# Ledger of designs, part 90: miniprotein binders against q53ft3

Target 1, 195 residues: q53ft3
Amino acid sequence: MFGCLVAGRLVQTAAQQVAEDKFVFDLPDYESINHVVVFMLGTIPFPEGMGGSVYFSYPDSNGMPVWQLLGFVTNGKPSAIFKISGLKSGEGSQHPFGAMNIVRTPSVAQIGISVELLDSMAQQTPVGNAAVSSVDSFTQFTQKMLDNFYNFASSFAVSQAQMTPSPSEMFIPANVVLKWYENFQRRLAQNPLFW
Short names: E, the ipSAE of ESMFold2; O, the ipSAE of OpenDDE; V2, 0.75 times the mean of E and O plus 0.25 times the DockQ between their complexes.

## First folded at step 10 (miniprotein)

Design vd26
Fold by ESMFold2-Fast, scan of step 10:
Structure vd26 (fold): chain B 195 residues (1-195), chain A 97 residues (1-97)
Amino acid sequence: as target 1 above (195 residues)
Amino acid sequence: SDRERLIIKAKMAAKWLRLALELARQGNTEEAKLAIEFAIRLLRRIEELATTPEEEEIVEQAIEAAQEALQLLEQGKPDEVEEILQEAIELLEELIQ
């Protein structure tokens, strides 16, 4: 139902369902991420009067998730850009020797989507700095990410003659990716607000 | 309260089933099945929240109706799908009241 996109990374279209109304995407190495796009795939709309609340979580110093409301996606606004670079827990470091002594362990953050009644969503307040409001900026950001994704995916294209059987490996035909890219480009050019 | 959580989830499940009914009428079979699957997951959670025998019975009947609707969609029986989905929605309205 949902997708999640970060510039320079593979788009995620298979959220993990963790509850009857809750879905998550993992964001490994989230410290390098400034923006995340969350969008509806268009496979199914929300029912009338429902939508999705979009949350961001990061592990605290004990590895426990801290959830923050970023914003919403609805049938009327089926995609949103969020700035997450300012939402990490404060840097607790009295480190006189600078970055040399900072051990970086891989950290995984999550985007969470909670499917809710619109009335319930209206009562919630997103963190102030997360949403990107400009349509032009949103369109430019989306275009750059689409280009990056398509170029990255295309670099892995293999002809049918070059494919070896790998029963546990999943494959997506290259023409499906191309069709998606072309259709999205066309729709975005015709109406940036179709999102 | 458990009752308040149950009512909210029942409203959501009913909305998913109403969407499934609309999609089935339009011949959007795969989308209708997805909508029913969302409803069934909510119904399973409502089942855990149910505290009275009456609530439990209504939820079980709604789950069975939703599952039957999925099977009927595979068989291409739109009239029977509509009837069963309407039954499931009516059962959920009883929980909401």
Scores: ipSAE 0.774, ipTM 0.920, lowest interface PAE 0.6, mean pLDDT 78

Design vd27
Fold by ESMFold2-Fast, scan of step 10:
Structure vd27 (fold): chain B 195 residues (1-195), chain A 97 residues (1-97)
Amino acid sequence: as target 1 above (195 residues)
Amino acid sequence: SDRERLIIKAKMAAYWLRLALELARQGNTEEAKLAIEFAIRLLRRIEELATTPEEEEIVEQAIEAAQEALQLLEQGKPDEVEEILQEAIELLEELIQ
């Protein structure tokens, strides 16, 4: 019913149903996650008057889960982008050599989706501006992806032509598309806010 | 009101079963199964809210139909699911009315 996307990772579309109205995605190695996209698959809409409250959970210093409300998804707004980097508590204990944290066991966080009445959702307040405008941000993200691809492809075409900046025809090998996709994902992983 | 809570949950269960039926028709078996499981959980809650023998009987029959539909999808028989899901939906409509 739902999908969950983290930059640089395989998209998850198989949420665990933990109650009649509650679904969970596991996020291993959550300390490396800055943004999470939660979206509805197109096949199952919410019942009339219902929506989904989106929560983030991480283990505290005692290993106890701490659930925080990030925002909402609804039939009218079926996707949302959330910034979770500021919500993690373990960053203050970083070693001087961050790359040397090889002994630390993987931390697992969760995204939870609770199906609730829209009236009930309206009474709740999300934490610390975690939500990014899903409509505006999705459009901007898509435009940035397109701009990045066309700039990459154009630079390749110019290199091939070398003498003519605006060739009349262009042929793009399939591997150039794959290379762009990999570079774009790498940039998202290094700086999730570049888009 | 317990009756009002029952009606709301019954409407939601019927909604999920209708979606499951449409998903099954499209060959989207995994999403159809998820929709049926959602409906079954709602039906279990309705069962706790039922106060008359008539209500309890209708809910039990709806649960059985939904479980049978789920089993048929697991067996790769989506065409046989339509009649059973429609039966469950009609039972819930009787409960709502």
Scores: ipSAE 0.000, ipTM 0.301, lowest interface PAE 11.7, mean pLDDT 68

Design vd28
Fold by ESMFold2-Fast, scan of step 10:
Structure vd28 (fold): chain B 195 residues (1-195), chain A 97 residues (1-97)
Amino acid sequence: as target 1 above (195 residues)
Amino acid sequence: SDRERLIIKAKMAAWWLRLALELARQGNTEEAKLAIEFAIRLLRRIEELATTPEEEEIVEQAIEAAQEALQLLEQGKPDEVEEILQEAIELLEELIQ
């Protein structure tokens, strides 16, 4: 249903379902991440009147998740870019010498997507620092990412004779998602900023 | 309210069934089965929230249709799977109204 993308890393398209309406992507080594893009794959729209609230989570000093609302994705706005660099806590070490002599807790954060009523989403306030700081630049980045995905997927479109006529639904073979992922990964290896 | 919670879960169940339908059309049988199983879990929760005989009957029929779709997927009958999944989705849409 969803994809999660970090510049310089492999795209994730297999969210883990943790509840009937909740999906999670793991973000290992999150301290090196500045921005995260969350998007819908475009095969199945949200139910009418619903959308996805996007959350960011990292482990606190007790190992418990701290969830923060970043923003939303909807059928009308199926992708969003979030700045998470300002949300990371614990810059520096409280015990510099101790940190060198103890096993560190794994630096794994999560992106969570909660499917909610649009009315409920409208009443929630995303954290301020998660908003896109440069509208033009990040809008162009998001559009290029979407264009890259849809253009690549379209190259594998079934012939007209094989398509089921449907007014608003797009049919994409599952294999095409993997092909896009492989192509994207190859291009990223050649030039991380190729977007 | 219980009715609002039921409607939200019914919308989610229909969403999973629509995903299953698309996956079945693509020949992705294993992922389609998983999507149907998620829908059935939601339907079981809806069953506990249903308070009227009409709601209970619609939910029961939707569960039976979803289970039949799961069996047909295992038997490799894609046309029949699509028909049954569409029936289940329509039942849920009736419940939402």
Scores: ipSAE 0.215, ipTM 0.604, lowest interface PAE 4.0, mean pLDDT 71

Design vd29
Fold by ESMFold2-Fast, scan of step 10:
Structure vd29 (fold): chain B 195 residues (1-195), chain A 97 residues (1-97)
Amino acid sequence: as target 1 above (195 residues)
Amino acid sequence: SDRERLIIKAKMAARWLRIALELARQGNTEEAKLAIEFAIRLLRRIEELATTPEEEEIVEQAIEAAQEALQLLEQGKPDEVEEILQEAIELLEELIQ
């Protein structure tokens, strides 16, 4: 349902489902990450009146997870760019992942997505300045890159399954991601201002 | 309270079933199945929160209806899915009341 992208890394499209309404992406070597893009794959929309709250978690000095609300994704805004550099000062607060026993490697951070009612989401306050504006040139580049990836990948969307065990599972062929990456790099090399 | 958590999850499950119904009508069978599976996971959690025999029975019936809808979609019978999904939604609305 969701994807997660970090500049210079392979896109992740297979979130781990850790509860009936909660999904997680692992971010190894998170100290080198400045921005994370979270997006909906477009295969299944949120039901009317629902959306996703996006959280970031890192291990504190004691190895305990510190969860921070970054923002939201919805059918009307199915992708978002978040700045996570500088968020490792967290105090921690009540969050929907608190009751979950999520085992982590000490140097791995996580992006969490909690599917919630829009009414509940409206009452929550994201960490200041986590969401990135579209004015910044790096933000514009990342948003255009995400849009290019999303549109390109969607053009290859297939509902058929060739293997019987997977007909009820959502998936995107890995080769589609590779083709997008190669096309984007080629276009950027030909005209750096195409984006 | 358990009742409050049950109601919230029941509302979410009903909304997933409604979108499954619309996806099935559009011929988006695989996406409809995913929506039903999300609803079933919520229903299993509601089952843990149910405290009265009445709540338990309604949840069990809703799970059975949702599972039957999955089987009908697998069999390529989307028209029959509509009635069963609507039944499951009505059961959840009864649970909420």
Scores: ipSAE 0.381, ipTM 0.767, lowest interface PAE 2.8, mean pLDDT 76

Design vd3
Fold by ESMFold2-Fast, scan of step 10:
Structure vd3 (fold): chain B 195 residues (1-195), chain A 97 residues (1-97)
Amino acid sequence: as target 1 above (195 residues)
Amino acid sequence: SDRERLIWKAKMAARWLRLALELARQGNTEEAKLAIEFAIRLLRRIEELATTPEEEEIVEQAIEAAQEALQLLEQGKPDEVEEILQEAIELLEELIQ
């Protein structure tokens, strides 16, 4: 249902379902992460009146998870960029010697998604440090995502002369994908927030 | 409270079943099945929260209806699903009152 992206890492599209309405993604080496993108895959929408609350969790000094609300994803706004660099700070000042030539197992944080009623979500306040820092970052992400999608989809395109239609399969002409991509790029350039 | 949690989850389950009904009508069978599966997981949690025999009976009937709908979709009989899903939704509305 959901995907999770960190710059420089493989995109995750297989969340672990931990409860009837809760999903998590693991974020190893989270100290190196500044931003996380959470998005809906489009395979199934939320039911009318529902959405997803997005949380971030990191282990405290006792190994206990500390969950913080970052924001929301909905059918109307199916992707969001969150700044987590401020949320992981405050693990305490490390002794300088303790940071020298020490090889440690990377700490693992999590992104959690809780599927909730929109009325319930409206009563919640995200942490201040999770606020999106710039529109430009979102535009760059969206452009790269479009490029990735177009390249991926195009790699599977074959001429209709090589394709035998089957009732078990749906086919989209390559030209339709190209026109969608060009139209979306044009609209994005005119207004980066139209989506 | 358990009652408030039960009502909250029942509202979500009903919305998933309504989505499943619409998806089934559109011929989106695999997506309809996913929506029913989300509803069933919520119903199982509701079953744990039920405090009266009447609540337990209603939620069990709703689970059975949802499972029957899922089975019909798996058998390629989406046209028979509408009545069963509406029955499950009505049972959930009785829990919500």
Scores: ipSAE 0.648, ipTM 0.880, lowest interface PAE 1.4, mean pLDDT 76

Design vd30
Fold by ESMFold2-Fast, scan of step 10:
Structure vd30 (fold): chain B 195 residues (1-195), chain A 97 residues (1-97)
Amino acid sequence: as target 1 above (195 residues)
Amino acid sequence: SDRERLIIKAKMAARWLRFALELARQGNTEEAKLAIEFAIRLLRRIEELATTPEEEEIVEQAIEAAQEALQLLEQGKPDEVEEILQEAIELLEELIQ
């Protein structure tokens, strides 16, 4: 239902469902992360009157998760950009993930999405410095990034499916994904507005 | 309180079931199944939060109705789910009151 994107990393589209209404993405090496993007995949929208509250969690000195509300995603605003740099030392608020026992490694942060009633979401206040950017700009960027990936990857599509037992499945070599990522990063460094 | 948490989750489950009904009517069977599955997970949690026999009976009946609707969709019978989904929604409305 949801996707998660961090600059310089492969997009995640397979959230772990940890409760009836809660989903989590793992963020390894979180101290190097400045921004996180959360978005809806379009596989199914929210029902009328519902949305998602977006949380960020990091391990404290005792390895306990500290959850902070970053913001929201809804059918009307299905993607959001959050700045998490500077939040890692902040105090956590009361939150819907508080009663959950989530197992994770010491160096891994998490993005949590709690599916909630819009009326419940309206009563919550995100942490003060979690910057929310333009949905339009993000949507355009993401679409261009995905188009670039698919166009690049398709140039390496081979008829090696004959060697695969799986019928009618298309496979992309891992090296092609890495080559696309490296090319995208190089182009971004040369012209940050190339997308 | 447990009652307040139960009511909130019941409202959410009802919205997922209404959405499933809408999707089934439109012929969006796979999306309807996903919506019912979300509702069933919420109903299982409501079952844990229920503290009275009356609440437990209503939730059990709602789960059974939702599961029956899911089975009918798996059998390619979306036209047969409307009454069953409406029954589940009404049970949840009773629970919310």
Scores: ipSAE 0.716, ipTM 0.895, lowest interface PAE 1.1, mean pLDDT 78

Design vd31
Fold by ESMFold2-Fast, scan of step 10:
Structure vd31 (fold): chain B 195 residues (1-195), chain A 97 residues (1-97)
Amino acid sequence: as target 1 above (195 residues)
Amino acid sequence: SDRERLIIKAKMAARWLRMALELARQGNTEEAKLAIEFAIRLLRRIEELATTPEEEEIVEQAIEAAQEALQLLEQGKPDEVEEILQEAIELLEELIQ
């Protein structure tokens, strides 16, 4: 239902369902992550009156998860960008004594999505400065994501001479992808909120 | 409380089933099946939260109705799904009160 993207990494589209209404994405090496994008895949919308609360979790010095509410995704706002660099523990691995606190699991954080009634979501307050609030910052990040996606997709382009006569995989002409990318960039430049 | 948790999950399950009904009417069979599957997962959790024989009976009947609807969609019979999904929704409304 959901996807998760970190700039410079492969997109994740297979969340682990950990409960009837809860989904998790693992974020390895989270100390290097500044922003995370959470989005709906479009395979199925939320039912009327429901949405998703987006959480971030990292291990504390004792290896225990510390969950923080980042924000929400809904049918009306099916994607959100979150800045998590300011939310990470300031303890980190501090030399020379960082290694003395070895109870922590490997540096793997998680994005959690809880599917909830909108009434329940309205009673929750996200942590400060997690959501990318300015249109300029959102536009800049979106442009970098589009560039990353287009470059990644294009790296798999093949000529017709390289195609199997009866391929089981679906192919989209690179020209169509390029046209979509150019149109999206143009529309984004005219109005960052056009979607 | 457990009762409050049960009610919230029952409301969510009913919303998934109502969406499944509308998707089935539109011929969106695969999306309807996904919506029913989300409802069934919620129903199984409600079953764990049920404390009275009356609650248990209603939840069991709702699960069976949802599973039957899923099977009918798999058989290519979306027109037979409406009555069964409506039955499941009504059972959940009874559980909510």
Scores: ipSAE 0.756, ipTM 0.911, lowest interface PAE 0.8, mean pLDDT 79

Design vd32
Fold by ESMFold2-Fast, scan of step 10:
Structure vd32 (fold): chain B 195 residues (1-195), chain A 97 residues (1-97)
Amino acid sequence: as target 1 above (195 residues)
Amino acid sequence: SDRERLIIKAKMAARWLRLALRLARQGNTEEAKLAIEFAIRLLRRIEELATTPEEEEIVEQAIEAAQEALQLLEQGKPDEVEEILQEAIELLEELIQ
C-alpha cells in the first residue's frame, strides 16, 4: 500500500504490518538520512474518511524508541516529503506506537504509518521542524528526487516472461511508474504545492 | 475505554468493507480482496476488545461474513459477495450503536 524513498537508496515498497492498522519501514544507518519520502503505491486507495499518520522513530541514548509525528498522507495528498535530519532525541509525546513491542536493531530508525479516521488525524499536530523550509527548496529537491527515483526504478524493469514469484519482493509494472512520474512532474511544474 | 476503542475500529472496518463493496462492483477483485483483508484484521482486534456477549456475537458473525466474502471472490461469485459484504456492514453498524 505504501512506499518509502530515501535519496541514494533502494526504494522500499514492502512495509511490515505490525498491527491491524500500523505499518513500519526500517531505515538502517539513519544518521546519514536528511529527507524521507512516504507515498501511496496506488494499488488500493484509503476508504472514504480515512488516511495515514506518518511517524518517525529512532533509538534514544537508552535504546528506547522515540516516536514523532511528521505529517499525513491521504487520497487527496498521497505523498509527503519529511526532513528528519533536524529532529532531536528525548522529545517524546503520546503516540499510537508507544504500547507496541517492536523489535528494532539499535542503529536502525523507522518510519511508521498509522491508518486512522480523518477526524482523528485532524486533532494531531506534527513536529514543527519536519516541514519543508521553502517552495523553491521543495521544488528543486522534489525534481531531483523524482528524477532519481524514476531512473532507479526503471533500471530494474523486467518483461513479464522474466518475472519469478517471490513473496519477499513486490513488482510494479514499469508503465505505472512512468505514468506516475510524468503526472507528478507535470503537476509539480504547474503547481509545486499541489500536495 | 475499551468500548470507545472498539467503536473507532468498527467504524474503520465498516469503511474498508464499503470500499471492498465498491471495488467488487467495479470488477476490481484483487483490490476488493485486499480491502476485506484489512477489515478482517480490524475485526480480530475488535474481537479482543469485545466485553459483552452481544458484542462478541456480532463480531463473530461479521468475521464469518467477511471471510465468506473472500472465498466467494476467489470462486468468481461477485453477486453473492455484494450481499454478504452488506450483511457484514450492517452487523458493524449494529455494533457501533
Scores: ipSAE 0.790, ipTM 0.924, lowest interface PAE 0.6, mean pLDDT 79

Design vd33 (at its last look DockQ between E and O 0.68; V2 from the best seeds 0.63)
Fold by ESMFold2-Fast, scan of step 10:
Structure vd33 (fold): chain B 195 residues (1-195), chain A 97 residues (1-97)
Amino acid sequence: as target 1 above (195 residues)
Amino acid sequence: SDRERLIIKAKMAARWLRLALERARQGNTEEAKLAIEFAIRLLRRIEELATTPEEEEIVEQAIEAAQEALQLLEQGKPDEVEEILQEAIELLEELIQ
């Protein structure tokens, strides 16, 4: 029913059915994974009023699985890309001697898919903003980069009264930077690939 | 609770059987069979959750109907499946009430 794709790896199309409504894909060497794509194969759709909740599980400091809701797949949106790199932190100790308390943490994670009623899915809260498309991811990155650049450039803004004569130095009015930023953001919102 | 889990699974099984019925009517036998197989797995789980004799009897009848429908589709007899799937759906509606 489902497939799972990681960049640079063979696509997985044979999920292990672990319950009447639950499927898992193993992700060995998950520490090298930044994004995972989950999709429906098209062999059968969900029945009307049903969909799939997508979970990510990694071993905690004691080797026990920690399940987190990433998002959903439905007939209307049969594929989703999830960023999991940020979800691997915050569990266990990063202190050298703290690792001595770890029973065992294998490097195998799992993607879980739970087939559910849409009403049940609506009551679930995904962890952070894990669901992204490649276009959405690029747009998010570009927006943050634009914000960072504008803030950085604006940090050098000076009033006319504060300018000192300096041969060969160029000064750009802050409002010109703002106009560029606003125009670029508007164009990016309309078409993320306009450049 | 066990009853709440049973009701949710019954709703899901009924939806899979409705999809199976729709696909059988369209001549899409492969999707109809897959939908019935999902319903049967849910029904077997419901069987484990059933605690009253009435629930157990209804679930067993629904499983038998779903299995008969699956066999008929495997034999290339989709026209004989509609009434059997409707019976199974109706049985599940009795569990849901």
Scores: ipSAE 0.808, ipTM 0.931, lowest interface PAE 0.6, mean pLDDT 78
Fold by ESMFold2, look of step 11:
Structure vd33 (fold): chain B 195 residues (1-195), chain A 97 residues (1-97)
Amino acid sequence: as target 1 above (195 residues)
Amino acid sequence: SDRERLIIKAKMAARWLRLALERARQGNTEEAKLAIEFAIRLLRRIEELATTPEEEEIVEQAIEAAQEALQLLEQGKPDEVEEILQEAIELLEELIQ
């Protein structure tokens, strides 16, 4: 239902569901990460009256998780970019991930998404300036993400003659990826928040 | 309290089932199935939070209804799930009261 993207890395589309209404992405080597994008994949919307609260977690000096509310994703705002570089030494906030059946390693930060009623979300206050409010920063980050994905996918392109027969695999023609890239780039230039 | 958490999760489960009903009416079987699966996970948690035999019976019936609706969708019968989903939603509304 959710995706998570860091510049220079492959997009993550397989969140770990850690509770009936909680989803987590692992962020290894988190000290090198300045921004993260959390977005809805489009496989299913939230039900009416619901949305997602987005949290960032990092291990403290004792290896215990410190969770901070970054902001929200909703059907009306299905994608958000968050600046996390200033949060790695911050104070924790109230969060719904305590007393969770989650196994966390001290060397990995996490993005958590809690699916909640919108009325419950209205009572929450994000940490500082975690959410990126500049359209220019959003566009720049999105363009880097787009280029990274396209370059990676294209590096695996092969002709039909180069394929080893594999009847258990499905394939997508490379021009489908190119068409998606070109369309996305055009739409981004016209409306940076279309996604 | 456990009762307050139960009510919140019941409201959320009902919202997922209403989405499932809407998508099933539109013939969108994939989204209907996903919505029911999310609702069932919430219902399992509600089952753990239930403290009275009345609450336990209601949530068990809601789970059975949601599972039957899922089975019908997997069999390609989205037109047959409306009554069952509506029953599950009504059971959740009873839990909330």
Scores: ipSAE 0.653, ipTM 0.881, lowest interface PAE 1.2, mean pLDDT 80
Fold by OpenDDE base, look of step 11:
Formats: sequence, structure tokens, C-alpha cells
Structure vd33 (fold): chain B 195 residues (1-195), chain A 97 residues (1-97)
Amino acid sequence: as target 1 above (195 residues)
Amino acid sequence: SDRERLIIKAKMAARWLRLALERARQGNTEEAKLAIEFAIRLLRRIEELATTPEEEEIVEQAIEAAQEALQLLEQGKPDEVEEILQEAIELLEELIQ
């Protein structure tokens, strides 16, 4: 029913069903994980009026599991990306997995999916910044990349009077870089997925 | 409360059975089977949460109906499961009331 993906790792398609309505993926070496994708496999949809609440669990300083609500998956939104790297220091919340004796190792975190009524899900509040808007994340990344490039390029800017003749080298006017940057930003603002 | 949990699970089970019914009608036997299996798991939990003989009886009948439906699907008889699934759904609706 569910899959879990961490970049650079094999996709997980075999969740452990730990209860009639709960599934768990193990994430070894979770400290190296920034983002996790949870998705429907397509083998079976949620029934009408149902979805999945996605939780993340990591061991606290005492080795006890701390569960946090990341977000949701539904038939209408069958996949979601979550940032978990910043959650490692968070406080635990009430969670549906607390009563389950899930064997944990210190280096292994867990993704838990609780199949629930949509009405119940609507009453839950995910932890802040866990849900990654694909568009927002992409925009932020692109902006950072652009800024990085501009800063890098501008650091080599010299006036024509300061130029040392180098016949073997090509020079790009700084204004060209700036114009490119501005144009790219404009395009990005219009459509973050223009590329 | 246990009663609230029972009701929630009953609602969920009914929804799975409705999905099963729909899939069976569509000829998607595999999804219908999976849906019924999910419902049965929930029904077993409901059985544990039941506190009255009436609730226990209703849940037991629903489990039997669901199991029968699953068997019929395994036998390649999707047309025969509709009435049985409907019965199971009605039983759960009675339980929720």
C-alpha cells in the first residue's frame, strides 16, 4: 500500500503492518537523512473518506521514541516529501504509535503511517516546516543557487582599467551576468517549474 | 473511550468494505480482496473492543460475511459477493448507531 524513499537508498515497498491501521518503515542511519518521500504504491487506494497520517519517530536522549506528525497522504495527494533533518531535536507529541512495542535500535528512525478517517486527520496539526512544498523547496534551492553563482561571478568583477590583457581568455561583462540573473528570477517567479 | 474507538474502527471497516464492493463490481478482484482483508483486521479489533453481547454478535456476523466474501472472490465469483458485502456493511452501520 505504501512506499518510502530516501535519496541515495533503495526504495522501500514493504511496510511493516504493526496494527490494523498502522504501517511502519525503518530508516537506518537516520542522522544522514534530510528528506523522506512517502507515497502510495497504487496497489490499493484509500477508501473514500480515509487517508494516511505520516509520523516520524526518532530516539530521544534516553533512547525512547519521539513521534511527530509530518503530514498526510491521500488519494488526492498520493505522495509527499518531508524534511526530517530539523526534527531531530523536537519535542514529542501525542501519537497513535505510542502503545506499540516497536523494536528500535538507536540509529534507526521510523516512518509511521496511520490510516485514518479524513475528518480525524483534519484535526491534527503537523510539525512546522516538515512538509516540503515541492514548489517552495525548488524555488528556494534555485534562488540559493542563483545567489551563489552571482556572488561567485561578481567576486571576479574588475573594471576595464583593471583588466590585464590575456588573449587566451574570454571576458564576460558583469552586466551580462546581472541581466541573466534578473531574467532568470523573473522566469522563476512566473513559473517555478519553467525548466 | 473504547466506545469511541469502536465506532471509529467500525466506520473505517465499513469504508473498506464499500471499496471492496465497488472494486468487485468493477471486476478488480485483487483490490477487492485487499480491501476485505483490511476490513477483517479492523473487525477483529472491534471484536476485542466490544462490551455487549449484541455488539459481539454483530461483529462476529460481519467477520463471517467478510470472510465469505473473500472466499468467493478467491473462487472467482465476484458476482456473488455483493449481497454479502452489503450485509456486512449494514451490520457495521448498525453497530455505529
Scores: ipSAE 0.580, ipTM 0.856, lowest interface PAE 0.7, mean pLDDT 86
ESMFold2 (binder alone), look of step 11: mean pLDDT 87; pTM 0.871

Design vd34
Fold by ESMFold2-Fast, scan of step 10:
Structure vd34 (fold): chain B 195 residues (1-195), chain A 97 residues (1-97)
Amino acid sequence: as target 1 above (195 residues)
Amino acid sequence: SDRERLIIKAKMAARWLRLALEAARQGNTEEAKLAIEFAIRLLRRIEELATTPEEEEIVEQAIEAAQEALQLLEQGKPDEVEEILQEAIELLEELIQ
């Protein structure tokens, strides 16, 4: 359902489902990451009235996750760019992953996505200035990331006849990636701050 | 509370089933199957949260309906799932109220 992209790294399209409504991507060597892109794959939309809350976490000195709300993805805003450099630990933000106590390896951060009702999401406030706010730099960065993602993903396109079934590996049709890219590029051109 | 969490998850499950029904109507079989699978995972969690025999019975019936719809889609019979999905949605609406 979701993907996660970091400039210069392999795109991740296989989130770990950790609960009925919660998904996680691992971010190894997170200290070298400035921005992450979270997006919907286009294989299935959210149901009407639902969306995803996007969280970032890293392990504290005890290996316990410190979760922070970065923002949201919805059918209307299916992609979001977040700045994670400079985020701090120790804040007492409420988050749905707290009860799960996911213990992690040092130097590995996580992106978490919690699928929720839109009215529940509307009552939440993202921490700090995680969202990129400068229109010009935001637009340029987003276009660069879109081009990088589309080109990289397209390099792995195979015909259905070339696919070998694997229960643990996810595949998406090339046309889904193309439609997502075109729709997102169109949306970006109309309103650079649409997510 | 368990009841409050159950209601929220029941609302979410019902919305996934409505998406599945619409996808099946449009011939989007893979989308419909994925939506039903999300609903079933939520229903399993709701089953754990149910505390009354009435709640447990409604959830069990909803799970059975969702599983039957998924089997019909796997058999290439999307036209046969509408009534079953509508019944599952109505069961969840009853649980919510």
Scores: ipSAE 0.788, ipTM 0.925, lowest interface PAE 0.7, mean pLDDT 79

